# Ledger of designs, part 14: miniprotein binders against Putative cysteine synthase

Target 1, 336 residues: Putative cysteine synthase, of Sinorhizobium fredii (p55708)
Amino acid sequence: MLHTTVTQLIGQTPVMSIDVPGRNATLVLKIEKNNPGGSMKDRMARSMVIAALQDGRLPPGGTIVESSSGNTGTGLALAALEFGLRFIAVVDHHAAPDKIRMMRALGAEIRYVEGDFREDEVAVVERQRLAAQLGAQLPGALFMNQSDNPANPEGYTGLVDELVAQLPDGIDAFVGCVGTGGSMTGISQRLKRNNPAVRTIAVEPAGSIVFGKPGHPYYQSGTGTPAGDEVGKVLDYGCIDEGVQVTDTQAFETARYIARRKGLLVGGSTGGAIYKALEFIGAGKLTGTVVTTVADGGEKYLGTIFDEEWMAKRRLLDPAIAAQLDGWLFGKARAA
Short names: E, the ipSAE of ESMFold2; O, the ipSAE of OpenDDE; V2, 0.75 times the mean of E and O plus 0.25 times the DockQ between their complexes.

## First folded at step 6 (miniprotein)

Design q8 (from q2 with I24R I31E; at its last look DockQ between E and O 0.89; V2 from the best seeds 0.68)
Fold by ESMFold2, look of step 7:
Structure q8 (fold): chain B 336 residues (1-336), chain A 116 residues (1-116)
Amino acid sequence: as target 1 above (336 residues)
Amino acid sequence: SPEELFRQAYKYLLMGRFEEALKRLEEVVKENPDHPRALYNIALVHFWQGNTEKSIETFERAIEVDPSNVLYWAWLAFLLYRTGRPEEARKVLEEGLQRFPESERLKELLERLKKE
C-alpha cells in the first residue's frame, strides 16, 4: 500500500522464528524495531497523541510534554512533527547525547532538570514533576504521562491483532519486558481476551522494583522501575502470570549473541526477554508458540552493549552466557 | 447504535486503522448527516490520513452544523494555515473569537499566525 504519512508506517511488523531443537516450542520474535521511530513505543506514542487530540485535551498546534530521553521520546517527537505539534522532552544530565540528538532531529525541544541528581531515584521524580508543571502552566500544553495514560496500553491492541493473523495456529505464551507496564498490559490483556490459557511472563531488570524485589542500579534502559520511582498505574498485575528478573549480563550477552549468530541487532531489554524465554523453554516451563518482542534495535547500543571496552569496564562480559544459549539453541555438545 | 459505532471507531483510531474507523463513523452520518460529533471525528480521520483538504471541508461542515464548538474553529484555522491559506485562517480565528472571546486556544493560534 502507498502510505502518505510516516505514522501510517507504524505497525505491520514482521515475525521471525528461532528454532529451539529438541523442545516442543518455537520462539517467535515480533520485530518492533522496524517501526519508523525504531521501537514499539511508536504505537503508544501515536495512540496517546490521537486520544488527546480526539477528545480535545490537546488543541491543534498544541504542545506535548513528557519525561523521556528514550524510545517514548522518539515516538512522541515523530507524532508531534507529523501532527503539527510542539514536543518538549524533559531530560536529566544522564541522558545519552545521541538520544537527545535524535529527538532534536525530529523537532523536539529539550528541557533539562536542574540539580545534582543520582542516576535513578531523584532525577526520575524531578523530571516527572517538571513535565507535569510544564503541561499545567504552558498554554495549550499537555503532559502525556505515559505511566498513567490508558491510551498507552491501548496502543498495543493492533500488535496483538497482527500476531493473531501471523500465527494462525495460536500463541501459547508471551514473554515481554515491563517498564511503565503499557506494552506488557496492553499485549497481555488482549492475548488473554482471545485465549485465557495463554501464559504471560513479565521480565524486569535485576534491581527493578516492579515485582517487589529490592532495588539496585542496572544498565538496561527503557525497562524496569528503579528504586524511588513508582510502578506505572497502567500496569495490570492481573494479566501477568509470572514476573522474573534478568541481569544486565544475561540481557546484554544475549543481545550480542543474537547479533553474531542470527544477524539481528536487538536492544538490551530484548536480549533479556529472549534470554528468559529460552530459559523457560529449556526448563520445560513453556511449550508451543512462545512470543517475545524485539522492542528496539541494537543500532542504538553500538557504543555500549556492542562495545567490548564498555562491557569489559563494567564487568558485563560472561562467555558462560553464550555457552548456555548454544545449549538451548543447538542442543547438547556432541563431544559427549 | 451510535455509541457502539463511536466506541468501535475510537478503538480503530488508537490502532491507526483509519479506514475501519471511518467506516463506523460514516454509518453514524448515514442515520444523521448533520451529526456534529461524527463530522468532527471524520474530519480528524481525514487529517490523520493526510487528506487535509477533505479534513478542511468536513470541519467547515461541522461548524455549519454546530458553530458552538470552539474546537472546530481551532482545527479549521490550524489546517487552513498549514495548507498555505493564512488569511482564511486569520478570518476563521477572528470570527471564532467573536463567538468565544475567552478562548485561550483561539487566542494562541491567532498570536502565532501574527508572528509569521
Scores: ipSAE 0.701, ipTM 0.895, lowest interface PAE 1.4, mean pLDDT 90
Fold by ESMFold2-Fast, scan of step 8:
Structure q8 (fold): chain B 336 residues (1-336), chain A 116 residues (1-116)
Amino acid sequence: as target 1 above (336 residues)
Amino acid sequence: SPEELFRQAYKYLLMGRFEEALKRLEEVVKENPDHPRALYNIALVHFWQGNTEKSIETFERAIEVDPSNVLYWAWLAFLLYRTGRPEEARKVLEEGLQRFPESERLKELLERLKKE
């Protein structure tokens, strides 16, 4: 079929396997970076926009507002352009310049929060307030509110249908990153509806508060809930079998390892999910078909994760991680 | 039941499975050909699929069946404007405003047409 809109290109993403021959397991990567906006967030952005227009909460030609300087903003900008909406992205000065440029290239209007925030201050709270205010005050406008929007997890259910078709021998586990909780919830609920025995493991950065651990700063973007923020209401803890933490070093060294050994550029959160999936496989806790997502591409992180000076300055380099990964992938002994 | 078909269609729509959504909605129309809600949803599926001309035709039919829903008028005018038919869009908005003189949606679309 010939498609006539870019939003029709969302989904139908490929899968790639990494065999772990000594462990009776295969790690399957769902390559979500291949969506037109460069990330799996295209699925939830399209879903939220369609739901709002379908329900009449957004009028035709209306304005959507969201607090996002990342993948969600890119997906919303793309959907807004295709569906004839205006998009206002509420951002702070922490936002990566290239992410702002991408949204602007797609026609998004950028609104900065006012105030003198330090680099590590919780500007996300002020972004949420401004986005909500704009949604309430501007004519024909709606604050999408992704963390509380039920269309967010619904957008990911199609990903599961694709996986079922692509993996006819079945799926034994899903390991994914948790931020708003939308993808973990949508994927996990759909997988468990098909097979309640599927193990679902949610990965958050060390320093994230999703599973009640103490909060502290972390460098992983687009994942976790930082101290001072609220965990999204779309997260269904009941569909998650285990919540685990991954350090920035573990996540970023794993992303670097996958690039050097497999030729695949993955983002930092993906590195974390791969690390935890392989750790559980190495420990004999997961066997069979273990799925994770390549949520976005490593091309977004060439000046950070894939830059040795940036990593070294932040004390994130650890050659022991490559050795651990080699042991899990190619070693025969199961770790204690 | 029609309500079950609507629930299935909505879920398929959010998944981006537009053809499956359309099939469920067309089953509703087979049972009740003058069902304005089904026509509205079918028109939107055509829009989601990029079939804008079919969407326009379906909104025209939806207004024929239920001229009292301002949302149908707003969608029709919006799609006509987007497809390079601004004179037709203006006529739809002017007719709609006679019927719904206080409609903020129709006034906003008309203002957009004026600014181009």
Scores: ipSAE 0.623, ipTM 0.862, lowest interface PAE 2.1, mean pLDDT 89
Fold by OpenDDE base, look of step 6:
Parts: structure tokens; sequence; C-alpha cells
Structure q8 (fold): chain B 336 residues (1-336), chain A 116 residues (1-116)
């Protein structure tokens, strides 16, 4: 099919398999970084906008408002262009400059929250407040509120349909990251409807509060629920078999490893999901076809995750992670 | 059933498969030509595909079927405005505001039209 709009390029992403030696398991990566906005968030962004337009909650030529650090904002910017809307992205002063530049390049208006926050602290509450305020005060505006929007998880139904078609022998497990909870819910619910035996593992950063552990700062962006924030209402715990945590070091070193060994640039949250998937496979807890999404690309993190100096300054480097990954993927002895 | 067709159409919309969505919606209209909701969705899909003229025509049909839906008036006026037909947009808005004097959507569009 010849596409005429950018949002038509969303979905139909490829899969890549990685064999795990010595285990009856295959890790399958759904390459969602190939969406036009560079992340799986394009799916849910488009879904939320379509739902709002169909329901009449968003008027013609209206304004969508959202709190986003990048991926969701990029997806919403694309949707805004397609549907003749304006988009305001609410960000904090610690947002990655390149993410802001990308949203601006796509025509987004950027609004900054006020306040002084640490580098490893996201001003989530203030961003949400300002976004809600703008949505209420501006004529024809709608706050998308991705964490509480039912159209968020609905946006991932197509992803599951693609996976089922791509993997005719079946899917035995899904390992996904939890941010707002939309992707985890949308994917897990649909997978379980097709096959109730599918094992679902939700991965959050160490320091996230989604699964009731104490909150503390973490560097992984676009994933988890930080202390002081609330878990998204879209998250359905009933479709999650296990909730686990991954450290920044595990996540980022895995992303670095995948780039070096497989030539695939993946984001930090994806690195964490891959790490946990391999850990579970290595321990014999998961077998068969294990699916993980490449939620976004490492291209967005070249100056952070993939910058050795940046990593070293923050004490995030650990060569033991690479050795562990070698053990899982190549059957090599772990070296210190 | 029309309900099932709508459900299927929506699924295809989420996937960006506009042609498949249109096929299902057009089947609804074929079975029920005066189904305003089907026409509305068809009009939206045409707009999303960049076929603005066809979208305008479809909204005109939708208004003929159900003139009580202010949303159709708003969309028609908006699309006329965006396609460089401000005089026609104004006429639609004036007629719409006569029917719906308290419509904030129509008022907003009229104000936007005045500023340009």
Amino acid sequence: as target 1 above (336 residues)
Amino acid sequence: SPEELFRQAYKYLLMGRFEEALKRLEEVVKENPDHPRALYNIALVHFWQGNTEKSIETFERAIEVDPSNVLYWAWLAFLLYRTGRPEEARKVLEEGLQRFPESERLKELLERLKKE
C-alpha cells in the first residue's frame, strides 16, 4: 500500500529473534523504534486523538495538550499534523534538548513548568497540573492525560495482532516496561484473550513505585512511576503475572551491549526489559517464544546511555553486566 | 450487523488502515443510507486521508440527514475555512449559530475566521 500520511507508517514493525543457547527459548524483539516518531508511543498517541475526535471531545482544529518528556509528545505531534490540530507539550527544564527539538520540528508548542528540580527528578506533578490547566482554559483544548486515558491501551491492540501473525507458532511470554501502564495493559490483555497461558512480566525501574517498593530517583526515562506520583489508572494489574525491577545500570549496560553485539540501538527502558527477559530465560522461568518490545531507539540517547563519560560520572557502568549477557547469549564464562 | 461493522472499522482506524475502515463504513451506509454516524466517520476518514473535498461533501450529506448535530456544522465550516473558502464557512457558521446560539465550537470558529 502506498501511504499518503505519516501516521499510516505507524505499525507493521518487524521482529527480530535472538536464540538463547542451552535453553528452550527464543527472545523476539518487536522493533517499535521503526514507527515514524521513533517509538511505540505513536500507536497510543494516535489512538487517543482518534477517540477524542470521534467522541466529539476534541473539536475541529482544536488543541491537544499533554505532559510529555518526548516519546508521547512526538507521537502526539504527528497525530496533530495529520488531524489538523495544534499540540502543546508541557515539559520541565530538565527535558532532553533533542527531544524538545524534535517536538518543535514537528510543530509542537512547548510550555515549561516552573520550579527547581534535580537532574534525576521529573517534575511530574507540576507538569500534570499545568497540562490540565491549559486543557481547561484554552478554547477547544483537550488534556490527553495518557496515564488515565482508556484509549491509551487500546492503541496497542494492533501491535498484538501483528505479533500473532508474525509468530504463528505462538507466544509464550511477554516482557514489557511499565510507564503509564498503557502498553503493558493493552498488550497483555489482548495476548491473554488469545491465549490465557501467556506469561506476562512487567518491568519497572528500581526506584519506581508501581509494584509497591520504596521510591527513589532513577535515570531511566519514560518508564516507571516516581515517588510522589500516582500509578496510571490505565494499568491493569490483573493482566500482569509478575512485576519486577531493573536497575539503571542493568538497563543501560544492556542497551550498550545490544548495540555492540547485535548492532541494534535500543533505548534504556528496552535495555531493562531485555535484561530481565534474559534473566528469566537463564533461570528457566520463561521458555518458548518470549517477546519484548523495542520501545524506542538508542539514537535518542547517544549523549547519555551511549556516552561512556556520561555513564561514568553517574557511576552507572558495570562490566559484569556484559559478562552476564555473554553467558546468557553465547554460553561464555562470566568474567569479572 | 452495523454494530459489528463499526467495531471493525474502528479497529482498522487504530491501525491506520483507512481503506479497510472505509469499506466497512460504506457497507453500513449501503444498508442504512440515513445513518448519520456512519457518514460522520466516513467524513473524518476522508479528512484524515487528506481528501478534504470529499470530506466536505460527506459532511454536507451528514447535515442533510441530521441537521441537529452541531458537530457536523463545526466540521463543515472548519474544512471550508481550511480549504480557502471563508465566505462559505461564514455562511455555514451563521446558519449554525442561528440553530445553536450557545455553541462554543461555532463561536470559536467564527472568531478565528474574523481574525484572518
Scores: ipSAE 0.517, ipTM 0.802, lowest interface PAE 1.1, mean pLDDT 92
ESMFold2, look of step 6: ipSAE 0.692; ipTM 0.889
ESMFold2 (binder alone), look of step 6: mean pLDDT 83; pTM 0.774
ESMFold2 (binder alone), look of step 7: mean pLDDT 83; pTM 0.777
OpenDDE base, look of step 7: ipSAE 0.517; ipTM 0.806

## First folded at step 7 (miniprotein)

Design r1 (from q8 with V28A S55A G96A; at its last look DockQ between E and O 0.19; V2 from the best seeds 0.00; counts 0 for: pae O 4.3 > 1.5, SAP 70.343 > 70, placed apart)
Fold by OpenDDE base, look of step 7:
Structure r1 (fold): chain B 336 residues (1-336), chain A 116 residues (1-116)
Amino acid sequence: as target 1 above (336 residues)
Amino acid sequence: SPEELFRQAYKYLLMGRFEEALKRLEEAVKENPDHPRALYNIALVHFWQGNTEKAIETFERAIEVDPSNVLYWAWLAFLLYRTGRPEEARKVLEEALQRFPESERLKELLERLKKE
């Protein structure tokens, strides 16, 4: 089909398989970075806007407001363009400059929260407060509130339908990242309805509180729930078989590894999911077709995750991770 | 059936395929050019194409045909507001609230418009 609008480019993303030698398992990557906004958030962003328009909660030509680290904001910027809306992205000073640049390029208005925050501190609470305030005060405005919006997980049903069609032999496991919980819930619920035997593994950063572990600062962006914030209401724990944590080092070194060895630029959260998927496969805990999403691309992190100096300064480099990945993917014995 | 054509038209609208949407709508309304659902979708096409004045006119007609749909009133009010006609928007909302007194959304919108 010949597409005529950018929003028609959302979805129908390709899959790429990675064989795991010596294991009865294949890792399948759903390449969601290929969405026009560069992430899987394009799906849920459009879903939320459509739901709001259909329900009359968002007036034509209205203003959508959201707290975003960038991916959701980019998706909402695309949706705003499609439906003739204004979009205000509420950000903090720690937002990745390239993500802000992307939103601005798409016509988003950027509003910064006020206050002094640490580099490793995400002002999530303040962003939410400001976004809610703007949504309440501006005529025709709506705070999208992605963490508590049922249209968020609903936005991923199409992703699952694509996967089922692309993998006719079946899906045995899904390893996904959990932030707001929208993608994990939307994908896991749909997969389990299709096949209740599907194993679902939710991956959060070490330091996230989603699964009840103590909170501490972490560098992974757009994933997890930091201490002091609340877990998104959209998250359905009932569709998650296991919640696990991945360290910043594991996540980022895996992203770096995938770039160097496979030529695919993936984001940090994706790196974490891939690491955990391979860990589970290597331990024999997952077999068959194991799916993870490439949630966004490494192109957004060239000055951080893929910058050796940036990584070194923060003590995030560990060559042992690459060796471990070689062991899983090429059957190389760990040098004791 | 007209209903199926409406569904198809809406799908095309959501895809930004306005010409295909209009084609389906035109087919659906051959027997009834003032079908409220068709008018609604036609109004949306006009709006998304940047023809806001035509969208306003179409929603006005939609309300005349079927005043029971609160969404038509909300859309009309917002389009009026966006085109720099806030007083007219307020009047529409006030009239709508007479018809739909329990609509908290309309009340909220009216209050927000009064603050500007």
Scores: ipSAE 0.028, ipTM 0.296, lowest interface PAE 4.3, mean pLDDT 88
Fold by ESMFold2, look of step 7:
Structure r1 (fold): chain B 336 residues (1-336), chain A 116 residues (1-116)
Amino acid sequence: as target 1 above (336 residues)
Amino acid sequence: SPEELFRQAYKYLLMGRFEEALKRLEEAVKENPDHPRALYNIALVHFWQGNTEKAIETFERAIEVDPSNVLYWAWLAFLLYRTGRPEEARKVLEEALQRFPESERLKELLERLKKE
């Protein structure tokens, strides 16, 4: 079909399969990096803006405010540009300069939180406080509040409809990252409505507090809930069969591995989801069609995850991960 | 039937399935031609699909059906301005402000359009 706006290009993303030799399973990747803003967050950003415009909380020509220096910010900037709105992105000094430049190129206004923060510390609480304050103080402004916005998970229901059409033999499991909980909730709830037997595995960074483990710093961006922040209210624990942690090393080495062996540049959190999906398949815990999302592309991480010096300085390199992945993808699977 | 069509359209809107949403909304208007909420959403869908002239026409119809909704006036003025019709946008805002003289929403929109 011939589209006339960029927001019409969101969704209808392809799938790609990876067989796991010696196991009764196929890993299917939903290629959400193909969205125009480069991530699956385009879906939820559009959904949140549409809901607010539709019910009048956001007037024509109004102002969106959100705490994000990543994919949500890019998605909201795109939606704001297309729908004639202003967007104020509240960020901290951890924000990568290229991510800020991307949002500015799409017309976003940038507001920095004040203060000095350690490299391994994110100012999520302060950013959210300022975003809420700006939304309340500025006339015609609205804090989208992605972590507590029902339109966030609802924006992902179309992703499931696409998957069902693309995979007519059915979906046996979904392995997804959990940050605010929007995508994990929206996808898992819809999948379970279609098939209550589907297994749903939520992956968080080691050091994230979503599933009750002790908090500590981590480098994975766009996922998890760091210590000092609250778990997103949109997260429905009832639709998650199991929550698991993935280390930065596991996630990033997997992203690097997939790029070199499969030609697909995936983001760090996607590397984590792929690693855990393969681990569960290799352990015989998941069978059949196992879906995960390529939530964003590795192109955004060329100066970090795909930079050997950056990885080495942070002690994130581990050749054992590549060997493990070789065993799962190119060797005989271990007996279940 | 119109209520179910609107509910279906809303779910499609949140998924970004604008053509499916529009089909349901247009069917609802056919069954109830003076459904101002449906007209409002049809206009928004046209805008979101890049069909701004159709959006303008549909907001004009929504105002005819329900002239008491300030939001319809604000949208019409905004879209007229965006399509290079600033004199018409000003006239719409001035008429709306006569009807709603204390509307901060309309006052703020007028000031923003003057700066742009």
Scores: ipSAE 0.623, ipTM 0.866, lowest interface PAE 1.8, mean pLDDT 89
ESMFold2 (binder alone), look of step 7: mean pLDDT 81; pTM 0.753

Design r2 (from q8 with V28A H46Y S55A G96A; at its last look DockQ between E and O 0.04; V2 from the best seeds 0.00; counts 0 for: pae O 8.8 > 1.5, SAP 75.386 > 70, placed apart)
Fold by ESMFold2, look of step 7:
Structure r2 (fold): chain B 336 residues (1-336), chain A 116 residues (1-116)
Amino acid sequence: as target 1 above (336 residues)
Amino acid sequence: SPEELFRQAYKYLLMGRFEEALKRLEEAVKENPDHPRALYNIALVYFWQGNTEKAIETFERAIEVDPSNVLYWAWLAFLLYRTGRPEEARKVLEEALQRFPESERLKELLERLKKE
């Protein structure tokens, strides 16, 4: 079929493996950065908009609203442009400039939260309140509400169908990031319905409160639930075998490592998922085919994760992480 | 069986597998090709495939079969405007507002199309 829309190009993303010699495990990466909006969130964004248009909650020519300055915002902007909708993205002043420019290039309207915030404070609660208010008060508007929208996890069922076709020998584990819980829930539920023995590991930033640990600030974007916010209602804890934390240093140094050793630019949350997957494989806790997603690309983080000065100022550099990764991938640390 | 086919079509829609969704919808209505629910969903699938002219034709048929559903009128007017037929879009909205004079949805759509 010759597709006539960009949204029809979402999905059908490739897989690749990272070579892990001498281990009874294969780490498989599902390359979701190849989606047209640059992330796996394209799947859920399309799903949420289609569902709302089909059931009449969103009129033709209407307005969608969401609290996001990241990958969800880009996916919604793309869908809104193609389906003839307005999109209002509610953001705060911590939003990355290039992510805002991406949404503007796709026609999004940007709305900043008003109020006094410390330089290190994220206004998640205020963003969500304004988004809900705009959805309720503007004529023909609808707050997508990704954290409580069943079309969010449903948008990922096609990802699992692709994996099953791509990996006919089976999938033994999935290691995924947890933000709202949409992708973790949608992928894990579908995998377990296909094979109840599949192990599912949810990775959150250290400082995220999804699994009951104390909250504190973190730099990882597009993942976790910060202190003061609610865990997404779409998250099904029952489909998660284990929740674990990954530090910003572990996540970002892993992203930098994968870029230098594999030529693959991955985002910070992907670095965290890869780090934990390799740690579990190295400890013998995961065997067989272990899948994680490359949720977005490192191209969006060239001024942060891949900027030595930015990392150094925040005390995020740790050369020992590369030595750990060498040990897990090759069975010993590489000498200088 | 028809309800199962509608459920399968919806699953395919959320995955973006529009051709597969369309096949299920067409199978579900073999005995009644003028079923309003089926016509509505088929028209939407044409829209999501980028087949806007077929979507317009199918919404016109849906209105002919069941003129009481305000969404069919709203979609038709919207699609007519997007394909460069704004006078026809306004006439459709004006006729729809005679039938549904209190519909805020139609009033909002008319205002949106004027601002574009």
Scores: ipSAE 0.645, ipTM 0.870, lowest interface PAE 1.7, mean pLDDT 89
Fold by OpenDDE base, look of step 7:
Structure r2 (fold): chain B 336 residues (1-336), chain A 116 residues (1-116)
Amino acid sequence: as target 1 above (336 residues)
Amino acid sequence: SPEELFRQAYKYLLMGRFEEALKRLEEAVKENPDHPRALYNIALVYFWQGNTEKAIETFERAIEVDPSNVLYWAWLAFLLYRTGRPEEARKVLEEALQRFPESERLKELLERLKKE
């Protein structure tokens, strides 16, 4: 099929398998970084916009507003172009510069929250407040509110349909990141409807409050719920078998490892999910076909996660993680 | 033809060129000023211009002329809600659901309005 719009390039992403020696398990990566916006958020962004248009909540030529760290905003920028809309992205200074540059390149208007925040602090509450305010005050504007928007999890149904077709022998487990909860809910619910025996593991950053652990600052972006914020209403805990945490070091070192050993640039949240998936496989807790999404690409983090100086300055480097990963993926003895 | 003018008007609406859209719509409805499709697009222009009251009135008229279009009901309810008239919005949705009982979308909208 000859596509005529960029949004038609959303979906139909490839899968890549990673063998885990000595275990009856295969790690399968759904390469969602191949979406035109560079992340799986393109799916839910378009879904939310279509739902708003169909419901008559968004006029032609209207303005969509959202609080975003970058991936959702990029997806919304693409959707805005498709439907002739304006898009205002509400961001803070914690947002990756390259994500902001991408949104601007796609015609998004960038609005920064006011105030002084720490580098490891995400001003999620303030972004949400400002986005809601703009959505209410601007004529023809709509705040998308991804955390509480049912069209968010609905946007991932197509992803599951693709996976089922790509993996005819079945899916035994899904390991996903949880931020707003949209992808985790949308994917897990549909997988379990097809096969109730599918195990679902939700991964959040250490310091996130989704699963009731104490909140503290973390460097992982676009995932988790920080202290002081509320867990997204779209999250369905009933479809999650286990909620676990991954440290920044585990996540980022895994991303670095995958780049060097497999030649795939993955984002930090993906690094965390891969780490936890391999940990569970290594412990014998997961077997069979274990699926993890490559939520976004490492290309957006070349000056942070993949910059040794950046990592060192923040004390995020740990060579022991690479050794552990070698043990899981190549059967190498863990260096004592 | 009126149909071509409507298509052009819609394109201009998508582009945010509301004056051009209105010009095409005015030409299209010379023979039928109460054309439902024209009323719909005119209402959208009013909404974008910040004239929400005129938009509401126009959608009401559109529903009177053609009550079979669920989108008119959804827009009317939405505009009422956005203008701080949630009870009226709920009434519109309830009436719409009587006409479109199988519309899961309308049900969802009603539930959303109840939660906000």
Scores: ipSAE 0.012, ipTM 0.237, lowest interface PAE 8.8, mean pLDDT 88
ESMFold2 (binder alone), look of step 7: mean pLDDT 81; pTM 0.748

